# Designs tried in a protein design chat: VHH binders against q9y6x5. Part 323

Target 1, 379 residues: q9y6x5
Amino acid sequence: LPPKLLLVSFDGFRADYLKNYEFPHLQNFIKEGVLVEHVKNVFITKTFPNHYSIVTGLYEESHGIVANSMYDAVTKKHFSDSNDKDPFWWNEAVPIWVTNQLQENRSSAAAMWPGTDVPIHDTISSYFMNYNSSVSFEERLNNITMWLNNSNPPVTFATLYWEEPDASGHKYGPEDKENMSRVLKKIDDLIGDLVQRLKMLGLWENLNVIITSDHGMTQCSQDRLINLDSCIDHSYYTLIDLSPVAAILPKINRTEVYNKLKNCSPHMNVYLKEDIPNRFYYQHNDRIQPIILVADEGWTIVLNESSQKLGDHGYDNSLPSMHPFLAAHGPAFHKGYKHSTINIVDIYPMMCHILGLKPHPNNGTFGHTKCLLVDQWCI
Short names: E, the ipSAE of ESMFold2; O, the ipSAE of OpenDDE; V2, 0.75 times the mean of E and O plus 0.25 times the DockQ between their complexes.

## First folded at step 14 (VHH)

Design I4 (framework vhh_8dlx_2; at its last fold request DockQ between E and O 0.85; V2 from the best seeds 0.78)
Fold by OpenDDE, fold request of step 18:
Structure I4 (fold): chain B 379 residues (1-379), chain A 125 residues (1-125)
Amino acid sequence: as target 1 above (379 residues)
Amino acid sequence: EVQLVESGGGVVQPGRSLRLSCAASGFTFDDYAMHWVRQAPGKGLEWIGNIYESGSKFYNPSLKSLVTISRDDSTNTLYLQMNSLRAEDTAIYYCAKGETIWLRSGEYQIEFDYWGKGTLVTVSS
């Protein structure tokens, strides 16, 4: 049978949730497969950028999705959650589902993974759902499993996306044990549903399944706000993205804007584009604005002193609170193996290997995932 | 049928305090966030604040020092305590059932599905 891979993302699933809460279904999944306890994601640690890094193996500066909100000064185009369907934003890279789709006797499927409802390089998956947050997990699961089981050409790569526990993390904060316990239990139940469905269809033994996430979540507070209005007049800049990494487009001299912001808060670092730390790999793209503001962990950049977020993400990618996990099961993976850490960009070359696809140039290191795979030597 | 009924409004002198109540029925009150919104004469709607089902409270920064929102889930009642009332606080005050919709971007929108009829608060000397 041709290799098949299902990539599942639960948005905003912080890695240490696995240590602090009970996940009977996920633990069973892990017991029969592999676990990477910590995945170091890319900076900024946001949804669209990291999801695209998973499927391209690229840093954000390379694949061009550098934030959830973007602005291109040349074309004057905007990217946002409600305006994400222009191929212009996605075409700086080739995601794995496109590579797979272009193979003979193969097809790709997607249930609401970011970018999957957009023709990228004039290619779209044979089977996909337009993004709609109102669509249930069950419906998404039903479509994905139907396509995996009955498609011609066969679906060999599929993606499944779910918005929790990210939304709840924002609402309650990750330290709300009562509410987060409820939310995470529901997620575990959904994983149970996924596994059960695959078993019922006879897919479980032959399908490779990766369950992962794009980022974690840190606790925020109404007492930890950085009000930009106290530092600079709104007329002097355009805000492209806000918190916790603000993207600033100056309307006046850049240096003047920088000088007004550089000492705005002891809990925020201000960078000119050329001075962004190299470790972020967040410099070499025209979509990165001339000035970025990076809040410290747990601090929120606000306008008008207002935010209803009790949890957030997007912070320094070296912070453990920003890290997701990766679990996997299937014929390509060992059973009962745990690994400490990989980089999120390492997932792409691994997936390419599993599917027998030639990877595009990427920033991942296949060697980091060899210990997860049964056909590789682990040193 | 969902019902929200505001009460406690009336004429009050500047500097005084007033507590508004909102009696909720027809839905599981303790599962939903509740909001206060007001509309001054000739002006648009102004969001005052909300209280989540979790008990977390959020306020309009311009009004934070003047208002306190609370809820009693045992009686399905929402409260708005207002202090140091000013003439500019004259408005119809509405309670609303609403949710915060979180987008993938981390942005959020507040959506309201039910409103009370409102109670008039007049602050005058």
Scores: ipSAE 0.868, ipTM 0.944, lowest interface PAE 0.6, mean pLDDT 96
Fold by ESMFold2, look of step 14:
Structure I4 (fold): chain B 379 residues (1-379), chain A 125 residues (1-125)
Amino acid sequence: as target 1 above (379 residues)
Amino acid sequence: EVQLVESGGGVVQPGRSLRLSCAASGFTFDDYAMHWVRQAPGKGLEWIGNIYESGSKFYNPSLKSLVTISRDDSTNTLYLQMNSLRAEDTAIYYCAKGETIWLRSGEYQIEFDYWGKGTLVTVSS
């Protein structure tokens, strides 16, 4: 029988939540499987880019989802969380669910993972839910488990996305112990429900399950605002994305726009596209704008207005606060093994290995994850 | 049923202070964010600020130095303190119960599900 994999994301789950909060169900999952304590994600550390990096193994410049808000000057197309279904944005890469369901006697299922409700390369997930944030975790789980148990051809790869703890992290900030403890307890209960349902359906012993996230969360404050309107008039540029990485399309000479911005705040770095640090792997795509502004950790770029956010992400991917974790359990994985760190792009070739799929060219390194797998020689 | 009743409006001289109250009923007050919004004669709605159930406060930057929002969860009452009032502060002042909807992009939208009838503040000599 073919190997099966369920990939689960809890959005905005910072790696150190595992040591700062209590997770009896997740810790039992880890005890019986593997943990990667720290996953270095891709810059910018935002939701759509990092979810697509997990399933393609590519840096953002290579897969083309370079932010949660994008603009293409040639086609005049806009991308946003409410306008994300045009395949144009997604077609610069092939996500793993497309490769999977093109194999003989295989299908893919999805409960709201970013991109799974889009026909990428004219191929949409075999079973999917259109994105709707009002749909409960229970309903998402019910659909996924039904598809895993009752599909022909069988579902061999499934994804499940949940918006927490990201939403609450934005609302309260990661330093609000009382409110975040309550939120994270509820998430741990959802993980307990997931495991219990897989056991009840007879799937637990033979299904590989990865629980991970796209990014972390850092504390913000009304005392740490960068007011862009204080530095430059709106008439000089088009704003494509705002915070914490602003994407600036100059309307006039780009050097003049750069010069107006470079001294705007000591808490913000201003980069011409060619000067973006090489370690970001964030230069070689037309969707990356000519000027980007990168706020320091915990700072918010605003347009002469307050921000309701007490937590945010999108910052430099070297920051530990931006990093998620990865836990996994199933027949492909060791039991009780802990690994310090991997790159988020390494997840894709590992998943391809587990599913017996030929990976597309990617930026991941299979060797970084082979110690997690029972069929690999670790040394 | 949810009810929001503003009070404390009236005629006030320029340069004076005024405190508005909003009595809330029909819901668990300390579980929700509360907002103040105003509408000057012939103008659109202007958001003043809010206070979350956590106690976190946020203000319209143009009004931040002039107003203070507070809440008393024991009496289900929202307050707006306004200082150094000017003629341009003449408006109907509304309290509102709102929900912040967090998008997967990390952005948000505020939806107001219940409004008071408002209380008129007139700043005149």
Scores: ipSAE 0.680, ipTM 0.865, lowest interface PAE 1.4, mean pLDDT 94
ESMFold2 (binder alone), look of step 14: mean pLDDT 79; pTM 0.782
OpenDDE, look of step 14: ipSAE 0.737; ipTM 0.890
ESMFold2, fold request of step 18: ipSAE 0.657, 0.650, 0.644; ipTM 0.857, 0.849, 0.847
ESMFold2 (binder alone), fold request of step 18: mean pLDDT 79, 79, 79; pTM 0.781, 0.784, 0.784
OpenDDE, fold request of step 18: ipSAE 0.855, 0.828; ipTM 0.938, 0.927

Design I5 (framework vhh_8dlx_2; at its last fold request DockQ between E and O 0.89; V2 from the best seeds 0.78)
Fold by ESMFold2, look of step 14:
Structure I5 (fold): chain B 379 residues (1-379), chain A 125 residues (1-125)
Amino acid sequence: as target 1 above (379 residues)
Amino acid sequence: EVQLVESGGGVVQPGRSLRLSCAASGFTFEDYAMHWVRQAPGKGLEWIGNIYESGSKFYNPSLRSLVTISRDDSTNTLYLQMNSLRAEDTAIYYCARGETVWLRSGEYEIKFDYWGKGTLVTVSS
């Protein structure tokens, strides 16, 4: 009756993994649906910001989740992976699950998508799991499918988050073919399980399913480190976020801190906030610090320490290595259609259209996704 | 069941080299990252470095020029080669099994679930 949508994220799934590794289950999903080969994500290319951009249609400066680590100078609040529950951080936007469940005879369900266990505008997802990385994909999927099939009012929007291949991408790096092949085969098996479960429950033919990701992954190396301790004393600044986009809050004159950093490494760009390139759409929020440092692809900013990362993300969003993909299947989508690119912010107005929701003001362009949809004129 | 047994410690003169071994048993050694950690008298633990099951190695930058970590999966043995030893290298040296836990933020935590009893290295005249 009402259109239903399941939004699935496999964290850190680089778009070109589809070309460089084998995915029989995902390729079958794509064959019977649509593929967007590259999704241009938002800067910075990190997990919390990009997951919130998908569900709000907004650039990071507009939705307020501007990094995985943040500091607000007025309230003195800190945000991190372990300290993400304060609604203060999330309340600068309205995510799609809030809008959806406020409609008559609709509810929303969530299995660990960032923000879904937070009461945003005093509203938490109707059904949700508190984030816990130890919970298996099978348990997450079982909860989501139970809620999709058995809730009153019905669940019409559901989301599912999985930490891989991001965790393994950090551990091995995307160029470790042997280990990443094993990891990505497991991911493909999970996609096969998802499709099989939906078929067995009678959901497959009438549920719209989007499988996407927030960012890619690039190869790192112990030979590509930028040591900030070589350039500036810790006492001159507060470090809000480190790598690959460092967020610097000066404790002394900002120009003096900038001058100490600007020639620190040829593999790092140093920006005063007002000089951040306009193409990043990353300037107009108080949570963006006065100085940011942007490492070149594959370089890691460190504080006189080793880094365990052989892969990382967070770099310039123009880099193809930072881009995820989007695949979709269901009654709203064409079958066997491939599209080259969309912006990650375009996903939100498309989802609102599928669900019959009025989108909040956003940065997405519905026209960019029209060719994916059976009810739209493709030009 | 899990056992980590260090050997090769002792008294050594400054400027000399020393090779420590860690014999592992009670688990599938080749599936785990292995670490060396030391504790100097009156000080906290200092991480020396590790080697992953993949063979990738990481070192404490302050010790990088002094140490080499290796593993032999056929004998379930972890090694630490130390060169040009100094008095400040006097410590108990521990073999540890560690799990690197990757967070959704892309950061990581290393948790050490099993430790050897350690082997004492004393660098003195």
Scores: ipSAE 0.662, ipTM 0.848, lowest interface PAE 1.4, mean pLDDT 94
Fold by OpenDDE, fold request of step 18:
Parts: structure tokens; sequence; C-alpha cells
Structure I5 (fold): chain B 379 residues (1-379), chain A 125 residues (1-125)
């Protein structure tokens, strides 16, 4: 039988949650598989960009999903959570589910993973759910496991996405131990449900499963706000994205806008596009706006309005609070192995290897994940 | 049946304080975020602030210094304390049950599903 892989994302699952909370189901999953304790994600550390990096192995500047909100000056198109279905935004890369879908005697499936309900390069998974946040995990799980078990051609790659603990992290802040404990327990229970379902269907021993996330969460406060309105009049620019990385489209001279913003706050760095630090790999795309504002960890960029976020993400990708984890189980993976760190773009070449797919050019390093795999030498 | 009943409104002189109450019934009050919203004559709805079930409070920046929201879960009551009232604070004040819906983008929407009938506050000399 061809190898099968299920990629699961729990949005906003910060890596150190594993150290600070109890996860009996996830720990059991890890015990029988592998764990990467920290995954360095891509800048900006946001949902759409990082989910696409996982499945393309590319930095944001390369795959073209450079934020959750984007603007293209040439076409005057906008990208947002409510407007994410135009292939224009996704076609700068080829995600792994498309590669897999195009193989003979294989098909892809998706339950709510970003971009999976859009035809990319004129290809869409044979089985997918349109995004709907109201759909339960159970229903998503039922569909994905049904497709993995009974599809023809067989589903060999599937994705499953869940919105927690990100939403709760925003609502409560990651330092709210009482509420986050409840939320994370529920996540662990969902993992238990996943494992149980796979066992019941006889998939557990033969299916490779990766459980990961796109980013972490940092504590915010109403006392740590950067009010842009105090620095520049709204008539001088268009805001494309806000916090913690603001994308600024000047309506007047760029230099003038920059000068008004450069000293706006000691807790915010202001970059012209060409001056964005190289380590971010966030320069070479027309969808990146002329000026970027990057707030320090835990600071929130606001206009003349109050933010209800007690937690947020999108900050510098070198911050531990922004890092997710990766756990995996299945025939391709060792048992009881723990690894310190990988880059999020490293997941793509690993998945391609597991599935026997030829990877597109990518920024990942297969060597970083070799120690996780039973068929590879680990030095 | 979900019910929200505002009280405490009336005529008050400028500079005075007023506390509004919202009595909730027909649902588990402690599980829901509650909001205050007002509507001045001839104007649209203005969000004042909210209090989460967790106790976290958020306010309209323009009103932050003038209002305090609190809740008593033992009596299923929401409160709005207003200080230093001005003529421009004349409005019908509503309590509403609401939920913050978080989107994948990290943006959020506040959804209101139940409203009180409102209580009139008139600030006049």
Amino acid sequence: as target 1 above (379 residues)
Amino acid sequence: EVQLVESGGGVVQPGRSLRLSCAASGFTFEDYAMHWVRQAPGKGLEWIGNIYESGSKFYNPSLRSLVTISRDDSTNTLYLQMNSLRAEDTAIYYCARGETVWLRSGEYEIKFDYWGKGTLVTVSS
C-alpha cells in the first residue's frame, strides 16, 4: 500500500504548553512516536503564511502568502479571512496536496486547512470541506478518516485543521492558567478522539500522523499599546495589516510617512521594505508593502480603538513564544525519540519523502528531520 | 426565555454620576460576556464596553475614563457606572449578551444575540 500521511494543525499551540500543562493523550502519542520540542516558524508568525509554509517548504516571500491580510497594488485585490478563495494569492507556490493529487492512483483530502478549498494551479483535492468554523472537530475527523479509509483513488495525503487553542489564546492570554488549562485539556481530548478513531478503523498502525501548529502565543496587555494615530494622520496612509506587524501603504511620499513613524514608539521597529532584516526572509515579494512596523513582543499596534486581544502572535519568529511543536507517529517515524528544534519549512521535504513525492524547490532542509525517520541515518 | 432588563436610567444633572443595572434571566449568566451599548438621539449605536465571563473588561477608548463595567454572577446582574456625565451622554443605554468570535486572521467580531429594551438617561441642567 502506498504511504499515507495525515497532517493535523491545532492553531496557535505554543511549544511550551507541553511543559506547563498535562496532555495524557498527546504524551502517549509522543511516547509511541517522535517529538520536536520547538519549531521555528516563518516571519510573519501568522496563520495563513505559516500553514502555507508547512505545505510548501517556502518562506513567505517565496510562496506569496505574506500575511493574513494582503493587498496587491497592481490588481488592487485584497486578501483576508473573508476573501481568501482567489487562486491569485496561492498560485505563487505548489502545496504538497496538489503535488500528491496529481499523482496516479492517489488523491488528497482536506478538512479546513488554509488554502485547501481553493483550486491552486487548477487543482483541488478530491475530497475537501469548505471552511466553516462552525463545523465540529468530530465532523471534520469523521470526514477525513472516512476519506482515508474508503476513497478511490486512495487518499494518501490529508490535512486536518482546528482553530484552538489560538482563539482562546487571543481571548484569555496564554498566561491565564485556569482558562487555558481547560482549553488545552479539550485539545488533548480531541487528540484522544483522533487516535481512538484511527485505531477503531484499523488505520493507526499504517497511517503516518503529524500533529503540529503554525505559531505560538504571547501575552498582551491593555497597558502595552502603540497608537499609530498619535504618530501619523490616517489620511497619509492605507493600513493593509495592523498588529503586531503593520503593513503600511503610503498615500503621500514614502519617506515622509517613514519619518512620521520611525520614532512612534520605543517598542516598535519601523522598516522600509528594502531595509527589512535579511533573517526574516521577508523582502522579495511585491505583496510586502513599502513600510513595515514590527511591534516588540507583547505590544499591540492599534488605531484609535481598543483591542480585546489578551494574547497575540505574528511577532519575531526568533521568539520562543511564537514557536509551535511537532509530534508524529506512524511507520515512517521512530518511537520514543525527541528532537530539540527544526525549521517549519523543513516539514515539507520530510513529508515529500514519506509520501515518495518529488519536492518542488523549497527552503527546507531534509537533513534536519532525518533523525525522526526510521529509514534514514541519524548522526 | 432569555431576558435582559435595564434599570437605573432617568434625568440627571451634568457632572453627576449614575449606575445602571441589567438583570439577566433565562440563561447561565456566568458563562457569557456582557456588553453595554448606547444610542443617542439621531445617532447610531455606540459600543461602550464589555466584561467577559472571565472578568476581563474592555472599554471604548473615548469613554474609558468615564465608565466602569462590573458584574455580579450571584445575582445575574450587569452594572455600568458612569461618572461626570455630560449632555452628550444622553442616550438609551442597552445591555446585550455577546460573544467575541475570533477569526483565523486574528481579527475578531463581536456578535450580539440578545438585547435589553434599554433605559433612558437624560443629562440636563
Scores: ipSAE 0.852, ipTM 0.933, lowest interface PAE 0.6, mean pLDDT 96
ESMFold2 (binder alone), look of step 14: mean pLDDT 80; pTM 0.786
OpenDDE, look of step 14: ipSAE 0.717; ipTM 0.871
ESMFold2, fold request of step 18: ipSAE 0.643, 0.644, 0.639; ipTM 0.845, 0.844, 0.845
ESMFold2 (binder alone), fold request of step 18: mean pLDDT 80, 80, 79; pTM 0.790, 0.788, 0.787
OpenDDE, fold request of step 18: ipSAE 0.804, 0.808; ipTM 0.910, 0.912

Design I6 (framework vhh_8dlx_2; at its last fold request DockQ between E and O 0.83; V2 from the best seeds 0.78)
Fold by OpenDDE, fold request of step 18:
Structure I6 (fold): chain B 379 residues (1-379), chain A 125 residues (1-125)
Amino acid sequence: as target 1 above (379 residues)
Amino acid sequence: EVQLVESGGGVVQPGRSLRLSCAASGFTFEDYAMHWVRQAPGKGLEWIGNIYESGSKFYNPSLRSLVTISRDDSTNTLYLQMNSLRAEDTAIYYCAKGETVWLRSGEYQIEFDYWGKGTLVTVSS
């Protein structure tokens, strides 16, 4: 039988949650598999970009999903949560589910992973759910496991996405121990449900499962706000994305806009596009706006001096608070092995290897994950 | 049946303080965020602020210095303390049950599912 892989994302699961909270189900999962304690994600550390990096192995400048909100000046198109289904935004890369879908005697499945309900390069998974936040984890899990078990051609790659603990992290802040404990317990219970379901269906021993996330969460405060309105009139620019990395489209001379913003706050760095630090790999795409503002960790960029966010993400990808984790179980993975760090783009070549797929050119390094795999020599 | 009943409204002179109450019933009050919203004559709805079930409070920046929101979960009551009232604060004040809906992008919207009938506050000399 061809190898099978289920990729699961719990949005906004910060890596150090594993050290600070109890996860009996996840720990059991890890005990019988592998753990990468920290995954360095891509800049910007946001949901759509990082989820696409996981499945493409590319930096954001390369796969073209450079933010959760985007604007293309040539076509005048907008990308957002409510407008994410135009293939125009996704077609700058080929995600692994498309590669897998195009193989003979294989098919892909998806439960609400970003981009999976859009035909990319004229290809869509054989089985997928349109994104709907109201759909329960149980229903998503039921569909995914049904497809993994009974599909023809067989589903060999599947994705499962869940919105927590990201939403709660935003609401409560990651330092709210009481509420986050409750939220994270629910996540662990969902992992328990996943494992139980797989065992009940006889999939557990043969299915490779990766549980990961796209980013972490940092504590915000109403006392740490950067009000752009105090620095520049909104008539001088169009805001494409806001916090913590603002994308600015000037309506007047770019230099003038830059000069108005460059000293707006000591807790915010202002970059012309060409001056964006190389380490971010966030320059070579037309969808990156002429000016970006990057807030310091824990600071929030606002327009109306208000934000209800007590936690946020999107900050510098070198910050530990922005890092997720990766756990995996299945025939491809060792048992009881822990690894310190990988890059999020490294996941793609690993998944391709597991599935026997030829990877597209990518920024990942397969060597970084060799120690996780039973068929590889670990140095 | 969910019920929200505002009280404490009336006629007050400028510069005075007023405390509004909202009595909630028909749901587990302690589990939900509550909001205050007002509507001045001839104007649209204006969000005043909210208090989460966690106790976190958020205010309209234009009103932050003038209002304080609190809740008593033991009595299922929401409060709005208003200070230094002005003529422009004349409005019908509503309490509302509502949640913040978080999108994948991290953007959020406030959704209201139940409203009180409102209480009239008139600030006049």
Scores: ipSAE 0.886, ipTM 0.949, lowest interface PAE 0.6, mean pLDDT 96
Fold by ESMFold2, look of step 14:
Structure I6 (fold): chain B 379 residues (1-379), chain A 125 residues (1-125)
Amino acid sequence: as target 1 above (379 residues)
Amino acid sequence: EVQLVESGGGVVQPGRSLRLSCAASGFTFEDYAMHWVRQAPGKGLEWIGNIYESGSKFYNPSLRSLVTISRDDSTNTLYLQMNSLRAEDTAIYYCAKGETVWLRSGEYQIEFDYWGKGTLVTVSS
């Protein structure tokens, strides 16, 4: 029987929510499987880049999805949440669902994971849903389980994406215990529904399931705003992305723009592209703009406007508030094992191992995850 | 039927304060964000601010020192307190029900689905 894997993301699920809120269903899932308490994600700590890093094992500079908003100066193309379907943006890497369905007698299925409705290298997921945030978790789950149970050739790799707790995290902020408790209880109920559906369909014992996320969330405030209009006129640059990592394309001499920005706020670091810290692995791609601004945790960059966000992400990937978790259950995984940390790029080679796929060149380290797996010697 | 009825408008002298009310009916008021928007003569719509069901408030920075928004969920009433009024604050003031749509990118959009008929405030000596 070919091994099967379901990869699930709950967007914006901060690792320490597990310690600060009650998750009876997720805790039962963990008890019967494995937990990685903190996953160190990639900079910038945004949704599209980190979801693509999970499925390619690559840093953002290497896979080319370097932000949720991008501009390519040569082709003059723009990328955004509402304009994400051009394969141009995705073709600098090969995601695992493409590699999987190129194997003999294998299919891939997707319920809204970023990029799965795009024909990457002229290959789109064998079964997929076009992105639509109005589609319920139940419908996404129904489609995924139908495809896992009824497809020929069989679906051996499937993904499922859900927008919460990210949306509510932005709205309320992670420190709003009353509202976040309600939101996170709903998430835990969805995890319970997932497990029960898999059991009902006879999939639970032979399907490997990973539940993870792309990033966390930090508290924001109307008292922590950085107003760019106070230190530089709009006419000197094109704004590609704003907060918390601004991407600045100078319209005048780059050094002049840098000098106007460098002392704008003590709560913001200003980098020329060549001066971006090496630990970010965020320099070697033409989609990274000549100047980036990196706000301190909990600070919001604005253009003399209100921000509706009480929570945000995208900050320095060394911050614990930016880190998600990973939990997994299935025949490939130990039961009751807890691991402290891995890098988010390590998930890809682990998934390739589980599926018997040859990984493309990547930045992950299989050794970091081998203690999670029953077929590996952990010493 | 959703209904929003503004009141409290009228003629006031510069430098004075005024409190506007918006009576809401036809929906569960406590579950929704509520907004104030104004339109000065010959101008477009200008968003003043909002208050979420959670009690969180946000304001147009250009008006932040002028206004305070509050809500009373027990009476389904939205309030706008305006202070130190100026002639340029002459406008029709609208109460609006809207939804903030959060995108997977972390960005948001505000969509207004119901408006009141407005109340005229004239700031004149």
Scores: ipSAE 0.664, ipTM 0.854, lowest interface PAE 1.4, mean pLDDT 94
ESMFold2 (binder alone), look of step 14: mean pLDDT 78; pTM 0.784
OpenDDE, look of step 14: ipSAE 0.785; ipTM 0.911
ESMFold2, fold request of step 18: ipSAE 0.647, 0.617, 0.617; ipTM 0.851, 0.834, 0.826
ESMFold2 (binder alone), fold request of step 18: mean pLDDT 79, 79, 79; pTM 0.785, 0.787, 0.789
OpenDDE, fold request of step 18: ipSAE 0.875, 0.862; ipTM 0.945, 0.940

